# Ledger of designs, part 9: VHH binders against q9zpq3

Target 1, 317 residues: q9zpq3
Amino acid sequence: MVTLIVATTADPASINPAAALLAMPGWTAGPILPPDIKSFSNKQTRVIQHDRSIVKEDDLDLRWEEATGEVVDEVIFLSRHTAVSNRPALTVHPIGVLHLKDGESPPQGGKPGWAALPSTRIGPWFRLLKKMAEAHGLVPEFEITLEATHHGPITNKPTMFLEIGSTEEYWKRQDAAQVMALLMWEGLGLGGSEEVGKWKSETGKRKVLLGIGGGHYAPRHMDIALKDDIWVGHLLSGYSLPMEDPTQTKTTPGENYIGGNWRQSIKAAFEATKASFPGGEILAHLDHKSFKGWQKKAITEFLAEESINVGKPNDFT
Key: E = the ipSAE of ESMFold2; O = the ipSAE of ESMFold2 at other seeds; V2 = 0.75 times the mean of E and O plus 0.25 times the DockQ between their complexes.

## First folded at step 2 (VHH)

Design a1 (framework vhh_7zox_3; at its last look DockQ between E and O 0.03; V2 from the best seeds 0.00; counts 0 for: pae E 8.8 > 2, unsure alone 63.4 < 65, grease 26.7 > 24.2, SAP .757 > .668, placed apart)
Fold by ESMFold2, look of step 2:
Structure a1 (fold): chain B 317 residues (1-317), chain A 128 residues (1-128)
Amino acid sequence: as target 1 above (317 residues)
Amino acid sequence: DVQLVESGGGLVQPGGSLRLSCVASGFTFSSYEMGWVRQAPGKGLEWVSDIWTGGSTGYADSVKGRFAISRDNAKNTLYLQMNRLKPEDTAVYYCARVSEDIVSPTYPNYYYYGMDVAGQGTQVTVSS
């Protein structure tokens, strides 16, 4: 199983964790990918370093295969987190651009109506990151959180982003970079220990969180993600669920249709989550308080139509 | 349902201070980032400040250094200390639950758009 880790020299929150990881034992130089992308290898892990926008370099998994003949099985991006509030954070999230319609051009990469295959490691690595950040004195200064599904680049294999935020002072923090490197080192088993977050379909806890609604940092869904052995798929915030208010438009009498791309978003996120967790029990967890009554009714009816199981917090045990 | 009750507004001279309060109910207050937005007469809503669940704070450039946001989770109450007030601060101030983020078109520049305003607000008028 080949893991491709992607960093950009344009971003200290990206290149510094990569450099910290590469300073650990076992790395050798790998091929240079077109046009001039350096790579490094350690066991089944490959690190590439480019100098462009991390959300604009599409299909790096396929480009690795074309250049080397080696199939990539998952992709991990190292990046910055930026928020208007500028608060320090360490984050983990899946990617996708669910809210756009066919023909629209996403400004931050990806493609319209698309959800990447989520990495199976999102839940387990979020929990591991929280423990490591606490052990290394980064909490409470840094908030450790998931983010809802957003942006690109386009990938073809299970994907997640690991981020340091939220200002240049914190993007450059070497202690945060070291914790991210330790997360990757331990999580990928590079030091010889058992890796963390590989999907196992044997008997045991197989429940996979699909988050529906809430804000960008998914606070209601994070309570679920903190439970032991819960897997995490896509997390759809309100901006991924555009719903047209029927009271603001004139419609034909008797019509119950609720417009907007919310159905497509849920379906794309569900199918991508299902594909990443074969044999898993996917449970949609609704942030009920983030929806008006007409939104909640429409979403629950659609979930039933699609045979998508709903889970309350106690169902994730 | 979510209920937010703002208070503490009033009339004050330029350079004066006010302390706004917001009592929350209908949700687990400590689990949400909270913030303040304001609306001047004839204008749209403007983000003022927010506070994360861990206590980290953020401010709009126009109020940075003059306003201080805080929270008391035991009392389900959000505060805004407003110092060195200017006529440009005249607005209705709303307490808001932070419910979502809207990402920007560029990678490093995310924007905060998910401010759930549910109260009547409190009027702040700065005039000599």
Scores: ipSAE 0.013, ipTM 0.184, lowest interface PAE 8.8, mean pLDDT 85
Fold by ESMFold2 at other seeds, look of step 2:
Structure a1 (fold): chain B 317 residues (1-317), chain A 128 residues (1-128)
Amino acid sequence: as target 1 above (317 residues)
Amino acid sequence: DVQLVESGGGLVQPGGSLRLSCVASGFTFSSYEMGWVRQAPGKGLEWVSDIWTGGSTGYADSVKGRFAISRDNAKNTLYLQMNRLKPEDTAVYYCARVSEDIVSPTYPNYYYYGMDVAGQGTQVTVSS
């Protein structure tokens, strides 16, 4: 089984960390992915550098398997983070396009109403990245943060994005690229150390965060993700939870009906999280301040209906 | 300061063509995925098309085969060639920069991702 690392040559926040990783020991030529895309191999890891948009590179895991016969265990995308705020950041996040319904075309890849299997490494690598960024003098200049679940591409195996943001000046930063490469090197155990963030059926803390609400950078859920031994699944920002204000509908449904695609968003994110963490205890953590009372009530009732346990910060130990 | 200036709209008969332009300034144009969104009368914003920094393109189903997006990085300009126009294409068309850190208009303390619409738009009216 292999770990597929994907970079694109048009994005310095993608190609530079990949190049830094490939400069480390142990890389050899790997299988060729059509139509002539070279790869590089080191132990269980395969690096692909191509020249297309990564958010539109659908089913790369299946295409790798078809071209090479190797089974893909997980996919890690290297990308830039873009932000209107222009704030420097190093980020980790799962992908999905939860808010859209059938027939809508997502501009940033993926498919409507879909949540990818989240990488089990999101939580542990977020914490490791924070430590590495601090040790290499990137903090406080770079914010080290999770991002809420968003965009594509379509994948079929556990997936995460590692990103450098948020402007061209920072996308090109070689010290940031080196820290991302070191994260992958140590996190995948390529230098001989024990890898980080692999999910195992065993004793110990197995609590998995499912974030509900909040903004793109998941501020309330970050407090949970920083705790030792907490695993992270999907993080649903307000964008992923479209809820129709009951005072705004012309033919308002009955007393407890709240329209919008929020139920399907939560269910898709929960099921994908559950699939990535067999035997894990999934706890939904609500960013209560991001919801009006009617939203919070509706969400809490839906979580109970779906038998999705709610966790307060103290429940994450 | 980020500026996007759309132009090229107008009144056209069904079946006709228009070419929209968007001149960008205040950021490194070649470093951003860019796109077009539109707003029909009384409707919300609808994604139309986008183009990646390396030139790959995407289109909404409603315009695929009729519209062609392109960019000229030397001129900081984004284009939308619109052919075989239909009355349903009537809208204000906005040039947009892709960004993952867009402030929510409903909850200004929260960010979300999307298409950063910063210009005044250009009106396209398809009517006989």
Scores: ipSAE 0.128, ipTM 0.576, lowest interface PAE 5.3, mean pLDDT 86
ESMFold2 (binder alone), look of step 2: mean pLDDT 80; pTM 0.809

Design a2 (framework vhh_7zox_3; at its last look DockQ between E and O 0.64; V2 from the best seeds 0.00; counts 0 for: pae E 7.7 > 2, unsure alone 64.3 < 65, grease 26.7 > 24.2, SAP .723 > .668)
Fold by ESMFold2 at other seeds, look of step 2:
Structure a2 (fold): chain B 317 residues (1-317), chain A 127 residues (1-127)
Amino acid sequence: as target 1 above (317 residues)
Amino acid sequence: DVQLVESGGGLVQPGGSLRLSCVASGFTFSSYEMGWVRQAPGKGLEWVSDIYTGGSTGYADSVKGRFAISRDNAKNTLYLQMNRLKPEDTAVYYCARVSEDIVSPTYPYYYYGMDVAGQGTQVTVSS
């Protein structure tokens, strides 16, 4: 049972954190994955270095298993973050391509209407990253944030992305790379301490955030994710919830018939979240300000129909 | 400020070829994944192709085998070679810088992370 960390050699926001982690004690050369992907081993952790676009290289977890016989427990991708604002950021997010219909080709990998199993570490590592970034003087220069669920590659095991953004100057920042390496070192327990973010269905708080609405950086859901012991699943921004305005079409204005892929998006994200958190209490948290009244009503009624509980902020205690 | 200037469009007959260019400025071109999107008359934007900083390429199924994307980092220029053009390829073609944050207001809701900043170049395939 291994944790697979994936880096790309052409991306400084990816290879530099990987190199910083590999400079720590305990690494040895591992097997070579076809066609010539180098690997390194330390306890339960495997690091691979890939020279192609990370979002388009599907099934690396299964390819590892085929090549080595080792079962992959989870996948962590190290990547760059890009933003129109060009503001520096350290980010954590799940992956999926929920807004696309069958037959559409996703430009950033994945497959239409699909959500990967979210890593259970997203919430706990987001909080740990924020603490570490503050302790190492990266705040307020770097914004420490979650991102909404987006892009590929296709994976089969619990997955998350860890990213440094948002321009070449910041992708290359060695102090940010070192903080990401420390996050992985401490979070995976490689130095001997207890690892962070393994799912504990039998003990502790079992509340799992499913974010509904908001922008790419999920600001209202981050308030929930910063609470102690809250787990984080998928985060659906408005772009993952296409809803057709019934007043702009010749349809009844009823909340029971509103076109767009929003129902399928919510259901796919909920099912993937549920699969990653057996026995967990999944609570959908709505970013109310991102919805018009007819959208809120439709979403709320659909959540009830699907037996998906809605959580108010105080329900995440 | 990001600037993207598309050129090379025109009127061609079915089966013809065209080569689009996009000159970029206001950012470090070689550090970004770049792409082409298009907008057919009366339709939303459609992703056509992208190219990673290391040269790996991707294509929409509708253009695979007919279109070839390339980049010249020394000239800050993105290209799209379009062969065996069909009437269905008629559109305004935009080059775009790939970004992960909020979908641009000028994009269709479904193609987040593609920054369209230029005026585009018109491609018309008709007899």
Scores: ipSAE 0.016, ipTM 0.447, lowest interface PAE 6.8, mean pLDDT 85
Fold by ESMFold2, look of step 2:
Structure a2 (fold): chain B 317 residues (1-317), chain A 127 residues (1-127)
Amino acid sequence: as target 1 above (317 residues)
Amino acid sequence: DVQLVESGGGLVQPGGSLRLSCVASGFTFSSYEMGWVRQAPGKGLEWVSDIYTGGSTGYADSVKGRFAISRDNAKNTLYLQMNRLKPEDTAVYYCARVSEDIVSPTYPYYYYGMDVAGQGTQVTVSS
């Protein structure tokens, strides 16, 4: 089983961390994948260099297996991050397009109502990245943050994105690329140390954060993710939880319900998180200030109906 | 300063064609995914199409097969060829730079990360 790292050759926030990683010891050229994708091997790690849009190139895990016979265990994408603020950032996030219903076309890849299996490394690598960025003088210039679940591509194995943002000046930063490469080197144990973030249900904390609400950078959930040994699954911002205002929606007299795709979003994120963390204790953490009273009531009642446990901050210790 | 200048709109009969242009400045155009959104009278923003840095395209179902997005990186220009226009296509059309959304999730919650900076160009499809 292998870890597949995907880089995009035209994106400096992607190819530069990949190049920094490939400059470290132990890499051997691998096969060329259709249509013309170079690959490299080191222990259980495979790097591919893709020249197409990373968010729209589906099923790279299955395509690796078809071309090589090796089963992919997880996928890590290296990518740029963009933001309207244009502030520098180093980010980690799961992927999915939870807010769309069947028949809607996702503008940034994936498929409607889908959540990828989240990488078990999201929490541990976020904490490791923060420490490495601080040690290498990138803080406070770069924000080190999680992002809420968003976009594609479609994958079939545990997945995460590692990103450098948020403008071309910062996408090209070699010190940021080096820190991302060091994260992957240490996190995957390529230098001989124990790898970081592999799921171990037998020992240690088994509490897994499912974030509900908040903005794109998940500020209240980040407080939880910074705690020792907390695992991180999906993080549903408000944009993944479309809820129809009951005063704007016609209803049959005597029926009171809240429309929108928010139920399906929560269910899909929960099931994908559960699948990545067998035996884990999934705790939904609500950013309650991001919801109006009627939204919060509907969400908490739905979580209870689905037997999804709610976690307050102290439940994650 | 990011600047997006849309043009090419106008009045056209049903079944007609228009080609919209968007000239970009203040950023490295070839490094960003770009798209078109539109706003019909009395409605919110609706995603129309996007084009990725590698050239792959996406379209809303309502326009697929009728509209074609393209880009010319040498001219920092995004295009939208609109064919077989319908009255339902009447709207102000904006080009947008794709960006991660940091605004309120209540609107536009379906099309996060569309950075609309121009005044748009009016398209009116009428008999």
Scores: ipSAE 0.013, ipTM 0.436, lowest interface PAE 7.7, mean pLDDT 85
ESMFold2 (binder alone), look of step 2: mean pLDDT 80; pTM 0.812

Design a3 (framework vhh_surovatamig_d1; at its last look DockQ between E and O 0.63; V2 from the best seeds 0.00; counts 0 for: pae O 4.8 > 2, unsure alone 62.0 < 65)
Fold by ESMFold2, look of step 4:
Structure a3 (fold): chain B 317 residues (1-317), chain A 129 residues (1-129)
Amino acid sequence: as target 1 above (317 residues)
Amino acid sequence: EVQLVESGGGLVQPGGSLRLSCAASGFTFSSYEMSWVRQAPGKGLEWVATIYTGGGSTDYVDSVKGRFTISRDNAKKSLYLQMNSLRAEDTAVYYCARVSEDIVSPTYPNYYYYGMDVRGQGTLVTVSS
């Protein structure tokens, strides 16, 4: 029952939060994972450090289990966030490569058509991170946001990324690194407090957001994720929902013949979300402004066919 | 200010070779995955190849596998594309791109290029007998 935290040594937005966490009480040296990956242990938490590309170092959960005999329950990656806008940000997101078909090569790792099991902590830790960033004077300089589901590496257990962005100046920010370390410290209960974001069937308000549409930073879905007791699964931006415009391709009868990977993307994200949240009430929320009428109709009909419930913002209570 | 400057394009016979270069400045080059993308006349951008940080892994679009080789020199802040066995369908303007997570909302058929920061003027490759 181990939480695996993954850092890369060449990335200051990764290694600096890891170092800040390791400076807190209770860490001891752990085993070396092949090829030469150092590890550290504190209670049920393991930190590993490697010097490879974070999106291409696959199956670290299984490799930990093979090397140590310890079962991994979840994986948390610490990474830089890069952005065309260069805006400073602290982010949380699930991973997957939903837009690609079998046989296509994913430039940012993962595998085509795949959604990782989302960490159950994404929603609760996003809210905790926002509170901590505010308390430590990082807001409004840093945007505190979710990101839509994207990239690898391949994992087999519930996974999330925690990121500092968006340029080298901000990747190196020690105050941001400290806030990420405090998030992990408090969120995992390492100081003895109750951990945050563990899924239990007996708690109240068990609604789980499946976000459909919108841009990379999921603005409409983020409003829902800020509500108390809302859990967050996958968030599918427009780039995860390739839909062929029927007016610019071969004409087919009705919207049930709309080409593109969007059906498979929704199904994969739904199934991964369902697997991470047993007994949870999954509600798909559509970012309506991101869709043309024909897209909205096709998606709504597909959700009904798959018995995936749609939620309006007020249904998330 | 981030700059990417492509060079090395030209007119080449089918079966020929070219080596493209990209000079980068204004950012920590070694911290970014880097890609080549191309735009054929009248078409959208098409991803060609990516080279990753930390161990040097590479990926290619199927149509160029075995013919093109992407490489980088972090000390010189330079990205390269060696193109062999060139075909007429390789005719395009070639751009280097910094891989970035913050992207514009793409539409089909641009889904391959999510997270590609294209800033340069590109370099024209023409493959014609």
Scores: ipSAE 0.233, ipTM 0.625, lowest interface PAE 4.7, mean pLDDT 87
Fold by ESMFold2 at other seeds, look of step 4:
Structure a3 (fold): chain B 317 residues (1-317), chain A 129 residues (1-129)
Amino acid sequence: as target 1 above (317 residues)
Amino acid sequence: EVQLVESGGGLVQPGGSLRLSCAASGFTFSSYEMSWVRQAPGKGLEWVATIYTGGGSTDYVDSVKGRFTISRDNAKKSLYLQMNSLRAEDTAVYYCARVSEDIVSPTYPNYYYYGMDVRGQGTLVTVSS
């Protein structure tokens, strides 16, 4: 089984970390995938480079298996992070498009109402990245953060994005690219050390964070993710939890239904997280201050109905 | 101070054509994916089309495929939408948007596609016979 790393040639935040990784020992040229995707191999790691939109090239895991016969175990995308704040950042996040209804077209790839299997490495690599960025003098200039679940492409195996942001000046930063390459080198054990963030069946008593609510950078869930031995699944920001305000819509007398796609979003994210962490203890952590009272009540009742355990910060020890 | 200024809207008959323009300033235009979104009377924002940076690819909502063409001129920092075979259902205020990941999504009903930074006044397209 192999780890597939995906880079795009037009994006310096993508191709520069890939090039830095490929400059390390042990890489050989691999097959060219249809139509013209170059690949490179080192142990169980495969790097592919293409020149199309990173969020629109679907099913690269299955396409690798079809072309080579090798089963893909996980997918890691190297990409840019864009932000109106323009603050430099190094980020890690799962993918999915949970807020759209079936039949709607997602402009940033994926498919409506879908959450990819989250990479088990998200939590451990976020913590490792923070340590490496500090050791290499990138902090406090770069913010090291998770992002909430968003966008595509469509994948079939555990997936995460590693990103450099947030403007062209910082996308091109070679010291940031080197830290991302070092993260992958050490995290995948390519230099001979033990890899980081692999989930094994015997590890299944560990706590897995399912984030509910908050903004794009998930600050309340970040407090949990920084704890030792905490694994991270999906992180649902407010944009993944559309809830209809009952004061702005008519309701039938006697009805207590809260409309919007928020139930489906939570279900999809929970199921994908559960599938990535067999035997893990999944705990939903609510960013309480991001919800009005009626939203909080609806969400907590739904979690109870679905037998999804709620975790307070102290439950993640 | 990012600015996006839409123009080119107007009144057209069904089957007619319009070309919308968006002048961008205050950011490195060529480094961002750009979109058109629209808001029909009494409705929320709807994504129409995106032009991506990697490989120059484009994508469209199904209802406009084959009729609308998004394009950009990076030297002029301008985004365009050529709209052909217009229908009454295309009546809306059209906005250009910069794709950016840290845009806070509003709660329902004012949500839109993630990461669409809408800043301009828009340009009204009315399709009526």
Scores: ipSAE 0.236, ipTM 0.633, lowest interface PAE 4.8, mean pLDDT 87
ESMFold2, look of step 2: ipSAE 0.187; ipTM 0.592
ESMFold2 (binder alone), look of step 2: mean pLDDT 78; pTM 0.799
ESMFold2 at other seeds, look of step 2: ipSAE 0.085; ipTM 0.537
ESMFold2 (binder alone), look of step 4: mean pLDDT 77; pTM 0.789

Design a4 (framework vhh_7zox_3; at its last look DockQ between E and O 0.71; V2 from the best seeds 0.00; counts 0 for: pae O 7.3 > 2, unsure alone 62.6 < 65)
Fold by ESMFold2 at other seeds, look of step 2:
Structure a4 (fold): chain B 317 residues (1-317), chain A 128 residues (1-128)
Amino acid sequence: as target 1 above (317 residues)
Amino acid sequence: DVQLVESGGGLVQPGGSLRLSCVASGFTFSSYEMGWVRQAPGKGLEWVSDIYTGGSTGYADSVKGRFAISRDNAKNTLYLQMNRLKPEDTAVYYCARVSEDIVSPTWPNYYYYGMDVAGQGTQVTVSS
């Protein structure tokens, strides 16, 4: 039962939160993994530090297991967030490259058509992070937000990214790094308190958000994720839902289907979410404003034929 | 104030080589992952290659083994060495800063939204 936290030494938004966490009580040096990856242990938690690109280092969970014999149960990546807006942010998100077909090369790791198992902690830790950031005076300077599912690396266990953004000035912020460290400390129960965000496989009444549509920062879905006891799976922005415009595609007369990889994207995200939340009530929440009428109709019909329940905001209670 | 200026394109016969360059300004170049995307005539943007701050590289399958990306942080310059060029490589090539929050405003141009395209690009034409 191991939680693997991954940091990269060249990224201040990664190594600084890791260092802040490691400065707290209870850490012991662990094995060095090939090639020269340092590790540290505290209860069920393992921290590794490496000097390579975080999105390109695949299978770190399996590599830990091979080197140590310990089975990894979840992976948490610490990373910078880069944004054109340059606005400061603290973010939480699942990973995957859902929009690509086999044979297409993902630009930022992962593999085509793939969604990682989402960490069950995404929703609960997003809410905890927001409270901690407020309590430590980081709001309103930092926006506290989810991100839509994107990029790699390839993982085999429930995964999430914790990020500090969005420029070098903010990646280096020690107060932000300390809040991320406190999030991990409290969220993993390392100080002795009850950990946050574990899913109990026998619990079937909890609501799990599957986000459909919207922009990268998932604005409509964040409203849902802020509600008490709502769990978060994958969040599919518009870029994960490639839909061919029916006025600009060659279709046979009488065909009713909208082309593009959007069906496979929804299916992969749903199945990965379902696998992370056994017995959970998965509700697809649509960002209606992000879709044209023909897209919304196609998505709604597909969800129905796949028996994927749609949730309106009031269904998340 | 991000500026990316691409150069080095031109007309070349199949099997030939070109080296593209991109001079960057308006941001700390060495702190950002950078990449190349291309747009063939009448098509959307296609990812070609990227290079991370630590030097790791990635390539689209269609160019792997033929193209090599590199960077010179002292000169704020990104490069793409293109070998064994094919007619299918004909496109406008854009230098891009990697960004997680750029999304295409329209379908189906979903594959470039991890890449911040700010320049005019440089035309590469491969024809016999």
Scores: ipSAE 0.023, ipTM 0.492, lowest interface PAE 7.3, mean pLDDT 86
Fold by ESMFold2, look of step 2:
Structure a4 (fold): chain B 317 residues (1-317), chain A 128 residues (1-128)
Amino acid sequence: as target 1 above (317 residues)
Amino acid sequence: DVQLVESGGGLVQPGGSLRLSCVASGFTFSSYEMGWVRQAPGKGLEWVSDIYTGGSTGYADSVKGRFAISRDNAKNTLYLQMNRLKPEDTAVYYCARVSEDIVSPTWPNYYYYGMDVAGQGTQVTVSS
């Protein structure tokens, strides 16, 4: 079983961390995957490099399996983070396009109403990245943060994105690229250390964060993710939870009458999180400040109806 | 300050053509994926097309085969060639910089995240 790391040559925030990783010991050239995708191997890790949009090159896990016969265990994408704020950042996040309905075209890849299986490494690698960035003098210049679930590409195995942001000058930063390479090197155990973030099927003692609400950088959920031993699944910002205001409808208030894709978004994210963490205790953590009263009531009632447990910050210890 | 200035709209009969332009400033244009979105009167926003920094393109099903997006990085300009126009294409067309944050306040951010609209748009009206 292999870990597939994907980079695009069109993006310095993608190719530079890949190049830094490939400069470390143990890499051997691998096959060329159609169309012209270069590959490299080191132990259980495969790095592939293409030249297209990283969010729109679909099914690379299945395509690797078909071309090589090797089973892909997980996929890690190296990408840029782009923000209107232009703040420098190093980020980790799951992917999915929860807010769109069937028939709508997602501009950033993926497919409507879909949540990828989240990588189990999101929480542990976020914490490791923070330590490494601090040790290498990147903090406070770079913010080290999670991002809410968003965009594609379509994947079939546990997935996460590792990103350098947020502008061209920072995408090109070689010290940031080196820290990302070190994260992958240590996190995958390539240098001989114990790898970080593998899930074991244990119950009752392994808490998994499902974030509901908040902004793109998930500030309330990040407080939880910084705690020792907390696993991170999907993080649904407000943009993944479209809720129609009941005062604009003739229907009386309540979960049964509140339109929008928010129920489907929560369900898809929960099911994908559950699938990535067999036997895990999934706790939905609500960013209460992100919701009006009628929204909080509807969401809380829906979670209860679906038997999705709610966790307060102290429940994540 | 990001500036996106759309132009090239107008009145066109069904079956006609228009080319929209968007001149960008305040950021390194060649480093960003760019796109077009539109808003028909009284309706929500609809993604139309985008173009990656390396030139690959995407289109909404409603415009595939009729619209062609392109960019000229030396001129910081994004284009949308619109052919075989239909009354259903009537809308204000906005140029957008692709961002992995939420979109600007002029968009329903929970439906079309990642599209940063900063301009006033250009009106396209298709009628007999």
Scores: ipSAE 0.016, ipTM 0.471, lowest interface PAE 7.0, mean pLDDT 86
ESMFold2 (binder alone), look of step 2: mean pLDDT 79; pTM 0.806

